# Ledger of designs, part 192: VHH binders against Abasic site processing protein HMCES (HMCES)

Target 1, 269 residues: Abasic site processing protein HMCES (HMCES), of Homo sapiens (Human) (q96fz2)
Amino acid sequence: CGRTSCHLPRDVLTRACAYQDRRGQQRLPEWRDPDKYCPSYNKSPQSNSPVLLSRLHFEKDADSSERIIAPMRWGLVPSWFKESDPSKLQFNTTNCRSDTVMEKRSFKVPLGKGRRCVVLADGFYEWQRCQGTNQRQPYFIYFPQIKTEKSGSIGAADSPENWEKVWDNWRLLTMAGIFDCWEPPEGGDVLYSYTIITVDSCKGLSDIHHRMPAILDGEEAVSKWLDFGEVSTQEALKLIHPTENITFHAVSSVVNNSRNNTPECLAPV
Key: E = the ipSAE of ESMFold2; O = the ipSAE of OpenDDE; V2 = 0.75 times the mean of E and O plus 0.25 times the DockQ between their complexes.

## First folded at step 17 (VHH)

Design ub39 (from ub0 with Y53F; framework vhh_8pnl_2)
Fold by ESMFold2-Fast, scan of step 17:
Structure ub39 (fold): chain B 269 residues (1-269), chain A 117 residues (1-117)
Amino acid sequence: as target 1 above (269 residues)
Amino acid sequence: QGQLVESGGGLVQPGGSLRLSCADAGFDFSHYDMAWYRQAPGKERELVARINFGGTTNYADSVKGRFTISRDNAKSTLYLQMNSLKPEDTAMYYCAAGLEYDSFEYWGQGTRVTVSA
């Protein structure tokens, strides 16, 4: 996973993250650094993306089930990194493989501190290898969209002509992430940065790409991943696996250039 | 299952030079770590050179001072300049790219380099 869409205006994004705390109270996540949120149809590594994390990370006695939403840099910079320039990190930290996550110091240390987050997106992009042409076919990959058609039923809006109408009720993609906090040695603001955990692709995505992000499907999974006060690292890692509850459609090559930031990036072709 | 395309391999005399290229039309690798691996007949695949998204390079001891890895993000192309080639450099050379920590998700089909008199 190396390209997402997260284009919702801040207020729409916030409402899409409505949740219940441990006491069953309806809440919206509280923003940290909201001015750093930059909506885009085409977000690449090193840019900021919104993540959910437990309020307990910021307030010692907070209820660990309460949520903060904060923009973080995509590309985890470990707290122990001693250089001044994150681009000098030897290994890329855009993604973290689930099969080696506990073997790598860069991820094991923040996991030990409960630094789990949920990375938010409209969806993500992957490029399918096309035989014979040496060109790739990009796909936009996202949760099936749930819309009540009648009492007791659900429907998904997969029609391109209706995409502008679905954003108000869009079900955001929720990906398992690990974050860390780095203090630049020469001074400056603390940098919050994250990595997306990756797994083998599910059967439904195997023809597009062989890897996928670890998707947390539903509020129970999201709550357990975030709640580091009640859910141990070992228990949380049981949530990390491929999921089949995903859909996709082909998009135009406009998305290929990471500088293109228009609705055409995710529009069906 | 993404794939990269290597070019520039061939037959050269010991002491000669070759420049390998690795590209993919329509794919933006500017945020990826990239690397050159090689595999000689009867041997395991080994890392030759690595370059991160920021341009930081690392080389295998066997090629230090002779090989130079570089990238052109505007062209989405990775290069390996190979100088002072030795028979021991004979191998299939593979391009790799990835966003996963210490792992590469994208691999090329390989280009053959033969160093002999």
Scores: ipSAE 0.776, ipTM 0.875, lowest interface PAE 0.6, mean pLDDT 89

Design ub4 (from ub0 with T56V; framework vhh_8pnl_2)
Fold by ESMFold2-Fast, scan of step 17:
Structure ub4 (fold): chain B 269 residues (1-269), chain A 117 residues (1-117)
Amino acid sequence: as target 1 above (269 residues)
Amino acid sequence: QGQLVESGGGLVQPGGSLRLSCADAGFDFSHYDMAWYRQAPGKERELVARINYGGVTNYADSVKGRFTISRDNAKSTLYLQMNSLKPEDTAMYYCAAGLEYDSFEYWGQGTRVTVSA
């Protein structure tokens, strides 16, 4: 996973993240650094994306089931990193393999601190290698959506008004992430950054790409992944596996260039 | 397989030079780490050179000072400049790209390099 869409306006995104805490109280996640949220149809590594994490990470004695939503840099910078430029990290941290996550210091240390987050997206993109050609076919991959009489199908959205209706009730993709906090050695604000955990592709995606993000399907999985006060690292890692509850459609090559940021990036072809 | 396409291999005499290229038409690898691996007959695949998205390079001790890895993101192309080639450099050379930590999920089909008198 190395390209997502997360284009919803802040208020729409916040409502899409409505949840229940441990006491059954309906809540919206509280924002940190909302001004750093930059919606886009075409988000690449090193850009900021919104993540959910437990309130207990910021507030002593907070209920660990309460959620914060915060923009974080995609590409985990470990707390122990001593240089000033994150691009000097030897190994890419856009994704973290589930099979070696506990063997790699960059991920084992933040996991030991409960630094689990849920990465939010409209969906993600993958590029299928086409046999007999030298080109790739991009696909937009997302949760199955409930079709309503108002919202219509994403494939039927042909105007700005119809596109808005599609997104009002969109079920956001919820991916398992690990984050860390890095203090720049020359000073400045603490950098929050994350990696997306990856697994082998499910049967439904195997013809597109052999890897996929670890998707947390449903509120029970999301709650357990976030709640580091009640759910141990060992128990949380049991949630990390391929998921078949996913759908996709082919999109235009417009998405190939990460500078393109229009609805055409996810429109069916 | 064949997610990336290597070219530039061939037969060369000891002390000669070759430039390998690795390309994927229409795909943006600018955020990916990229690498060259090689595999000689009967041996395991080994890392030759790595370049991260920020341009940081790392080389196997056996090639350091002789090989140079570089990338051109505008052309979606990775290069390996190979100088002072030795018979022990004879191998199939593979291009790799990835976003996963210490791993590559994209691999090419390979290009053969033979260094012989």
Scores: ipSAE 0.793, ipTM 0.888, lowest interface PAE 0.5, mean pLDDT 90

Design ub40 (from ub0 with Y53H; framework vhh_8pnl_2)
Fold by ESMFold2-Fast, scan of step 17:
Structure ub40 (fold): chain B 269 residues (1-269), chain A 117 residues (1-117)
Amino acid sequence: as target 1 above (269 residues)
Amino acid sequence: QGQLVESGGGLVQPGGSLRLSCADAGFDFSHYDMAWYRQAPGKERELVARINHGGTTNYADSVKGRFTISRDNAKSTLYLQMNSLKPEDTAMYYCAAGLEYDSFEYWGQGTRVTVSA
């Protein structure tokens, strides 16, 4: 996973993240640095994306089931990194493989600190290699969306005009992430950055790409992944596996250039 | 099976040079780490050279000073300049790209390099 869409305006995104705390009270996540949120149809590594994390990371004795939403840099910079320029990191940290996550210092250390987050997106993009050509076919991949009032479920066969109406009630994709906090050695603001955990693709996606993000399907999984005050690293990692509850449709090559940021990036072709 | 296309392999005499290229039309690899691996018959695949998305390079001890890895993100192309070639450099050369830490999810089919008198 190396390209997402997260285009919702801040207020719509916040409402899409409505949740219940441990007491059953309906809540919206509280923002940190909301001015750093940049909606886009075409988010690449090194850009900021919104993530959910436990309030307990910021407030001693906070209820660990309460949620903060914060923009973080995509591409984890480990807290132990001693150079001044994150581009000097030897290995890419856009994605972290589930099978080696506890063997790699860059991920084992923040996991030991409970630094789990849920990465939010409209969906993500993958590129399928086409037979008999050097071109790839991009696909937009997202949760199945619920039926709208007085209409059927959305799908690839729906008209482009119907796709414009779905965003007010869109079910956001919720991906398992790990974050860390890095203090530049020369001084400056603390950098919050994340990686998306990846797994082998499910059967439904195997014809598009052989890897997929670890998707947390439903509020129970999301709550357990975030709640580092009550759920150990070992128990949380049991939530990391391929998911079949996913859908997709082909999109135009406009999405190929990460500088393109228009609705055409995710519209069905 | 391959997702990247290598070219530039061939037969060369010891001490000669070759430039390998790896390309994929229509795909933006600018955020990906990229690498060259090689595999001689009966041996495991080994890393030759790596270049991260920021341009930082790393080389296997056996090729340091002789090989140079570089990338051109505008052309979506990875290169390996091979100088002072030795018979022990004979292998199938593969390019790789990935966003996963210390792992590559995209691989080419390889290009053969033979160093022989």
Scores: ipSAE 0.782, ipTM 0.879, lowest interface PAE 0.6, mean pLDDT 90

Design ub41 (from ub0 with Y32W; framework vhh_8pnl_2)
Fold by ESMFold2-Fast, scan of step 17:
Structure ub41 (fold): chain B 269 residues (1-269), chain A 117 residues (1-117)
Amino acid sequence: as target 1 above (269 residues)
Amino acid sequence: QGQLVESGGGLVQPGGSLRLSCADAGFDFSHWDMAWYRQAPGKERELVARINYGGTTNYADSVKGRFTISRDNAKSTLYLQMNSLKPEDTAMYYCAAGLEYDSFEYWGQGTRVTVSA
């Protein structure tokens, strides 16, 4: 996973993240650094994306089931990194393989501190290999959506006008992430950055790509992943597996260039 | 298995030079880590050189000072400049790319380099 769409305006995104705390109260997540949120149809690594995390990370006595939403840098910079420039980090941290997560210090250490987050997106993009050509076919991959005025999922057969209406009730993709906090050695603000955990692709996506993000399907999974005060690392990692509850459609090659940021990037073709 | 396209391999005499290219047109890989691996007959695949998205490089001891890895993100192309080639450099050369830590999820089908008198 190396490209997402997260284009909703801040207020719409916030409402899409409505949740219930441990006491059953309906809540909206509270923002940190909302000015760093930059909506885009075409988000690449090293850009900022919104994540959910437990309020307990910021407030000593907070209820661990309460949620903060914050933009974080995509590409985890470990707390122990001693250089001034994150691009000097030897290995890419855009994605973290589930099979080696507890073997790599860059991920094991923040997991031990409960630094789990849920990465938010409209969906993600993958590029299918086309035999006999140098071109790839991009696909937009997302949760099945409920159609407005209909009971059913949104599909590739829907008209462009129907896609314009869907954003009001869009179910955001919720991906399992790990974050860390890095203090630049020469001073400055603490950098919050994350990685997306990846797993083997599910059967439904295997023809597009052999890897997929670890998707947390539903509020129970999301709550358990975030709640580091009540759910241990070992228990939380049981949530990390491929999921079949996913859909997709082919999109235009416009998305290939990360500089392109228009609705055409995710429109069905 | 292969998704990247390598080119530039061939037959050269000891002390010669070759420049390998690896391309994936139509895809913005400026954020990928990329690498060159090689596999000689009867041996396991080994890392030759790695370059991260920021241009930081690492080389196998056997090629330091002789090989240079570089990238051109505008052209979506990875290069390996090979100088002072030796018979032991004879191998199939593969490019690799990925966003997963300590792993490459994309591989080319390889280009053959033969160094002989």
Scores: ipSAE 0.747, ipTM 0.869, lowest interface PAE 0.7, mean pLDDT 89

Design ub42 (from ub0 with Y32H; framework vhh_8pnl_2)
Fold by ESMFold2-Fast, scan of step 17:
Parts: sequence; structure tokens; C-alpha cells
Structure ub42 (fold): chain B 269 residues (1-269), chain A 117 residues (1-117)
Amino acid sequence: as target 1 above (269 residues)
Amino acid sequence: QGQLVESGGGLVQPGGSLRLSCADAGFDFSHHDMAWYRQAPGKERELVARINYGGTTNYADSVKGRFTISRDNAKSTLYLQMNSLKPEDTAMYYCAAGLEYDSFEYWGQGTRVTVSA
């Protein structure tokens, strides 16, 4: 997983993250650093993406079931990193393999501190190798969405405004992440950065790519992954596995270049 | 079958030079770590050189000072400049790319390098 779409305006994204806390109260996540959120149809590593994390990470004695939403750098910079430039890290931290996560210091240490987050996206992109050619076919991969059949024979006809409302009810993809906090040695603001945990691809995606992000399917899984105050590392890691509850469609090669940031990137072809 | 395309292999005399290239015309690898591996007949595949998205390099001791890995993100191409080639460098050379920590998801089908008189 190395390319996502997260294009919703901040207010729409916030509403899409509506949730219930442990006591059943309806809530919206509270923003930190909202000005760092940059919507895009084509988000690459090293850019900022929105993640959900427990309020308890920021407020002592907070209810660990309450959620913060914050932009973080995609590409985890470990808290122990001593150099000034994160690009000097020897190994890529865009993705973290589930099978070795507890063996790698860069991930084991933040996991031990409960630094679990849920990475938000409209969906993610993968490139299918096409046999007999050196070309690749990109696909946009996302949760199945609820479809409502509309009839224009009686009442209002479908309009661009009605189509726009599709995003108000879009079910965001929720991926398991690990984050860390790094203090630059020469001073400056603390950098929050994350990695997406990856697993073997499910049967439905195996013809597209052999790896996939660890997707947290449903509010129960999301709540358990985020709630580091009540759910241990060992219990949370049981949530990390392939899922079949996913759909996809082929998209234009426009998405190949990460500079392209238009609706054409995720439109079906 | 390969996911990346290598080129530039061939036959050279000891002390000669070759430049290997690895490209994918349809995909942006600028954020991936990339590497060259090699496999000699009857031996395990081994890492030759690695370069991260930021240009930081790492080399196997056996090639340090003789080989140079580089990348051109505008052309989506990885290079390996091989100087002072030895018979021991004879192998199939593979290009790799990935976003997973210390792992590569994308591999080429290889290009053959033969160093002999």
C-alpha cells in the first residue's frame, strides 16, 4: 500500500468519522492541526494524511474511547532517530509487515507505548501486472458502499447536487497504523508520523497484488485498535489479518503520476 | 515473469565496466526503496546495493568502492554502475523495489552479467 485517495473536505471527512464512545454518546472526533490536512485524490508516502487516535495520547486521564483526528506524515520516523533529516533512515517505513512487526525496533517500541492509529482514506490504489506487456493496470480499492436506486419518473430528477451527496455517506477505508513522535535534534515542532501495517492479500485481491493493508472492518475493530487504555498490544494484534469485505474497479493511468490530483484518478474506466 | 525490466548486462573482460538499468515506464517508484540483488550459479540471491527514496545508499562489502547505485526519479529508472569487474561478479542481476520495511514487493526477471577472459 503506497497510494491513497483522501479528498473529502475537512467538514465532510469529520462527519464521515462520526462514532459512539464507550457510553454510547454520539461524537465527532476533535481535530489537532487541522491546517495540515490537505485533501487529495492521489496521496503518496511522505505526505500528510488524517488518522484517528485515542484522546488519551494527548490528555492525561481522558476517556480512552474518545477520538482525536490529526494529520500525520506517512512514513514513520522513530522517536530514537538521531539525525536531522528523516530521509537518512536506512529502511522505508511507509508500510510495516504484520509478520515481523514485533521483531523490528522501529515498530515494537511505539506499539509498547500504545501508539496505534487508524489511517483514513476514501480507498487505496494498487497496480496489477499485465502479462505480455510491461504496462500495469491501476485499481481503486475501497469498502463496499451502500447504493440507493433512484427513480426520476416521480419526484426530483438526479442532479449534480444529488450526486455530490454520495460523499456525505461514503464509508471511509479504515487501515491499521502505528505512529511515533520524533523531536528534531536541532529544535522545532514534534513530528507525528505513521506506518500502515500490511498483510498477505485476500483471495479477492490476489490477482491485483500480493500484499494489502490491514483493514479494520467495522466500528468494533476500529474501537479496539484505538483503545490502548483497555486493549493490550497482544489483543489488538489479533485484529490484523486480511479481509474479503472489499471491492474495486479499474482506473485511468492518470493516477500513475502522483502529481495528478483530479477526480479522474478514481473514476471507473 | 518480471514486474520491473532490467537491461545492460553482457560479457566483459576482468577489469571492465558495465552500467545496468532498471525501469518501469508506467509506474512511479520515486517513493520506493530500490535495490540490486544478484544470484550466481548454485548460490543464494544476495543484496548488492540499496538506495532509499531520499538517495541514501548501502553496499555489500564485496562491491564497495567498485559499484555505484543511483536513481533518476524523473525517468523512473534505477542504475548500477559496475567498475573493476571480477570473475566473482558473474551472476544474474535483479532489480527490486518496495515500500515495506526491509522487504521488496516488486522484482525484475534479471539481466545476465558474465566476467571472463
Scores: ipSAE 0.788, ipTM 0.880, lowest interface PAE 0.5, mean pLDDT 89

Design ub43 (from ub0 with Y32F; framework vhh_8pnl_2; at its last look DockQ between E and O 0.73; V2 from the best seeds 0.76)
Fold by ESMFold2-Fast, scan of step 17:
Structure ub43 (fold): chain B 269 residues (1-269), chain A 117 residues (1-117)
Amino acid sequence: as target 1 above (269 residues)
Amino acid sequence: QGQLVESGGGLVQPGGSLRLSCADAGFDFSHFDMAWYRQAPGKERELVARINYGGTTNYADSVKGRFTISRDNAKSTLYLQMNSLKPEDTAMYYCAAGLEYDSFEYWGQGTRVTVSA
């Protein structure tokens, strides 16, 4: 996973993240650095994306089931990194393989500190190799969406004009992430950055790409992944596996260039 | 099963030079780490050189000072300049790209390099 859409206005995104805390109280996540949130139909590594994380990371004695939403840099910079420029980090940290996550110091250390987050997106993009050509076919991949009150209009999500009507009730994709905090050696603000955990593709996606993000399907999985105060690393990692509860459609090659940021990027073709 | 396309391989005499290219016009590789691997008959694949999205390079000890990896993000192309070639450099050379830590999920089909008198 190396390209997402996260275009919702901040207020719509916040409402889409409504949740219940451990006591069953309905809540909206509280923002940290909301001004750093930059909506886009075409988010690439090194840009900021919104993540959910436990309030306990910021406030001692906070209920670990309460959630903060914060923009973080996509591309984890380990706390031990000694250079001034994150681009000097030898290995790419856009994604972290589930099969080796506990073998790599860059991920094992923040996991030991409970630094689990849920990465939010409208969906993600993958490029299918086309047989007999140099061309790739991009796909937009996302959770199945609930039909609106005009239930039975099966084609509404398949029309570019109708996509604007579905965003108010869009079910955001929730991906398992690990974050870390890095203090630049020469001073400056602490950098919060994350990686998305990846797994082997499910059967439904295997013809598009052989890897997929670890998707947390439903509020129980999201809550357990975030709640580092009550859920151990070992228990949380049991949530990391492929899922079949996913859908997709082909999109235009406009999405190929990461500088293109228009609704055409995710529109069906 | 190749997603990247390598070119530039061939037959050269010891001490010769070759420039390998790896391209894919299908999408933007500018955020990917990229690498050259090689595999001689009967041996496991080995890393030759890698370059991250920021241009930071790393080389196998056996090729340091002789090979140079570079990239052109505007052209979506990776290069390997090979100088002072030795018979031991004979192998299939593979281009790789990835966003996963210490792993490459995209591979080419390879281009053959033969160094022989």
Scores: ipSAE 0.810, ipTM 0.892, lowest interface PAE 0.5, mean pLDDT 90
Fold by OpenDDE, look of step 18:
Structure ub43 (fold): chain B 269 residues (1-269), chain A 117 residues (1-117)
Amino acid sequence: as target 1 above (269 residues)
Amino acid sequence: QGQLVESGGGLVQPGGSLRLSCADAGFDFSHFDMAWYRQAPGKERELVARINYGGTTNYADSVKGRFTISRDNAKSTLYLQMNSLKPEDTAMYYCAAGLEYDSFEYWGQGTRVTVSA
C-alpha cells in the first residue's frame, strides 16, 4: 500500500470512529494533535494520517479499551534511530511484511511495547499491470458500503446532498499498523509514526496486486488489535491475514500524481 | 504504479561501460526504495545496488567503485551506471521497487548485459 484516501472532515471522521468501550459505553475517540489532520483524497508515504490507538499509551492506568485518534507520519521512524533525517533509514518503513514483522528490530521492538494502531482510510489505491501496455490501471479498494436506497455507489454522488449522504455513512477502512515514538537528536517534538502491516492479497484482489494491507474487519478485530493491555502480541498477530471482504473500482490516472487532491481521485471511471 | 521497464543492456567488451535505465511512466516511485538485481546463468539472483527514497545508496562488494545507482524522480527513472565491466558482470539485470521493509514488490522484466571479448 503506497497511497490512501482520507478526506473526511474531522467531525465526520470522528463520528465514523464511534466505538464501545469494555463496559459497553458508546464513545468517540479523543483527538490528539487534531491540527495535524490534513484531509486528502491522495495520501502518500511521509504524510500524516489519522490512526487509532489505546488511551493507555498516553495515560497511566487508563482503560486500555478507550481509543485515541491521532495524526501520525506514514513511515515508521524507530525510537533508536539516531540520524536527524528519517529519509536516511536504510529500509523503507511504509509497509511491514507480516511474515517478517518479528524478525525486524524496527517493528518488533515497538510491537513488543504494545504500540499497535489502526490506520484509518476511506480506502487505498493499487495499480494493475495492463497486458500489452506500459500503463497501469489504478483501482480504489475499500470496504463494501451499505447501499442506501438513494446513494448506492460513489458514482451516484451526483449532487452535493448525495455526496454528503454517502460519506456521512462511509465505513472506513481499518488497517493494522505499528507505531513508534522518535525523539529527534537535535531536540524538538516527539515524532509519532506508523507502518502498515501487509499480507499476501486475497483471491479477489490478486489480479490487481499480489500484496494488500492487513485489514481489521469489524469492531472486535479493531478492539483486540488496539487493546495491548489485555491482548498479547501473539494473540494480536492472529488477526493479521488477508480478507476477501473488500470491493474495488477502477479510477482515473489522476491519482497517479500525489499532488492531485480532488474527488476525481477515487471516482469510478 | 506503472510497469518497470529496463533498458540499456547489450554486448560490451571487458573494461567497457553501460548505462541501464528503468522507467515507469505511469508510476510515481518517489517514495519507493529502488534496486538493481542481476542473475547470471546458473546462479541465484543477487542484489547489485540499492537506493532508498531519500537517495541513500548501497552496493554489493563485487560492484563497489564500478557501479553507480541513481534516480530521477521527475522522470520516474532509475539508472545504473556500470563502468569497468567484467565478464563476471554478465547477467540479466532487473529493476525493483518497494515500500516494504527489506523487500521489493515490483519487478521489471530485465535487460541482458553481456561482457565478452
Scores: ipSAE 0.831, ipTM 0.915, lowest interface PAE 0.5, mean pLDDT 92
Fold by ESMFold2, look of step 18:
Structure ub43 (fold): chain B 269 residues (1-269), chain A 117 residues (1-117)
Amino acid sequence: as target 1 above (269 residues)
Amino acid sequence: QGQLVESGGGLVQPGGSLRLSCADAGFDFSHFDMAWYRQAPGKERELVARINYGGTTNYADSVKGRFTISRDNAKSTLYLQMNSLKPEDTAMYYCAAGLEYDSFEYWGQGTRVTVSA
């Protein structure tokens, strides 16, 4: 829950986020701050990644089922934070546990404001601790992908033509997040930042790691999580649970260094 | 062995010093918050000191002014400098790392510290 891939060019990413609003109209999300989108095979905490959120957060009386996509900082900075440097936060806000989320002021306050978001990624990485060695085995973890050819497609691409076959129709991983808006005390732009909600891992992932992100599986779950105008915090939290609808493969240790931004990071080994 | 490994424990006289290390070869914990915990015989495990990814530290009142936590992200190593040791500091000392708020997902197996005259 501390490393993701989100490498698609902005136009491909946007098309992957096609949705229907409450009235049944097919739409693409509207971008905010598109110049802050930094695609990479290897995203780490404190970097920016795209999230979905309701248009109602930006426009009074907007249709709360309409979606905005915007890059936000990974690692929630609470609106009440008083120091000028987010690295001064006492506790890590990369993830928040679902079982105590309503007991932590850092997450309860933004939730009370309806500040729910969907964190987008190609998938996430997790490291399995192996006994008998001092090494870990990284895995790339993602939604099962649609196969459109007779023999079926494998989820990794090594050439431009094969890249397009795999990634043009990639089903993005959709994780439940909470965001907040922080005004630096010395001035400057409002900082939007998010945390990813975590749960106990499903049985399929328990041999890799005992925690996983809360995954929103399907458009109904995504719509309910985003729509703070119509879906209360209490009802939204019912969406937060493990899922078995997940697949994974082992990857090279190249991904271990967060500075490595290469397709090898997610390639099967 | 696990990749999160403590070292530097041992037997020391009251008033002495020890430096604990927790090393992680090959894994990048630079974005993690890290901590030292201890557990004395028959007691619950307790926080000794923590340090966030940006270097901000917190200490238990019982060790404040005597212990110093630090980290070297280039070496994926966490340290605990323990000065003016007392018999009450006798415990197993564990290092921990995490990305969840106020929680740690990764733990070492511990190193023993005994303060006895």
Scores: ipSAE 0.711, ipTM 0.859, lowest interface PAE 1.0, mean pLDDT 90
ESMFold2 (binder alone), look of step 18: mean pLDDT 82; pTM 0.833

Design ub44 (from ub0 with Y32Q; framework vhh_8pnl_2)
Fold by ESMFold2-Fast, scan of step 17:
Structure ub44 (fold): chain B 269 residues (1-269), chain A 117 residues (1-117)
Amino acid sequence: as target 1 above (269 residues)
Amino acid sequence: QGQLVESGGGLVQPGGSLRLSCADAGFDFSHQDMAWYRQAPGKERELVARINYGGTTNYADSVKGRFTISRDNAKSTLYLQMNSLKPEDTAMYYCAAGLEYDSFEYWGQGTRVTVSA
């Protein structure tokens, strides 16, 4: 996973993240650094994306089931990194493989600190290899969406105008992430950055690409992944597996250039 | 079959030079780590050189000082400049790319390099 859409205005995104804490209280996540949220139809690595994480990471004695929403840099910079420039990290940290996550120091250390997060997106993009040609077909991949209009439907046949109508009730994609906190040697604010955990593709996506993000399907999975106060690393990692509850449609090559940031990037073709 | 297309392989005499190229079909080149691997007849595939998205390079001990890996993000092309070639460098050379830590998701089909008198 190396390209997402996360274009919702801050208020719409916040409402889409409504949840219930362990006491049964209905809540909205509280923002940190909301001014750093930059909505886009075409998010690449090194850009900021919103993630959910436990309030306990910021407040001693907080209820670990309460959630913060914060923009974080895509591309985990380990807390032990001693250079000034994150681009000098030897290995890419956009994604981390589920099969070796506990063997790699860059991920094992933050996992030991409970630094699990849920990465939010409208959906993600993948490029299908076409046999016999070097051209690739991009697809937008997302959770199945519920119809809310009596005479309408959400799907591949919808125009960009119809897609605008669905966003008020869009079910966000919730991907399992690991984050870390890095203090720049030259001073300045602590940098929060994340990686998306990846797994083998499910049967439904195998014709598009052989890897997929680890998707947390439903509030129970999201709650367990975030709640590092009650759920151990070992138990949380049981949530990391391919999922079939996903849909997709082909999109225009406009999305190929990460500088393009328009609804055409995710519109069905 | 790979999204990456290698070129520049061929037959050279010991001490000669070759420049390999690897073209990407326009898939997020500037954000990917990239590498050259090789596989000699009867041997396992081995890392030759890698370059991260920021330009940091690493080389196998057997090629240090002789090979140079570089990238051109504007052209979406990876290069391997091979100097002072030895018969031991004879292999299929593969281009690799990806966003996963210490792993590559995408591979080319390879280009042949033969170093022989």
Scores: ipSAE 0.801, ipTM 0.886, lowest interface PAE 0.5, mean pLDDT 90

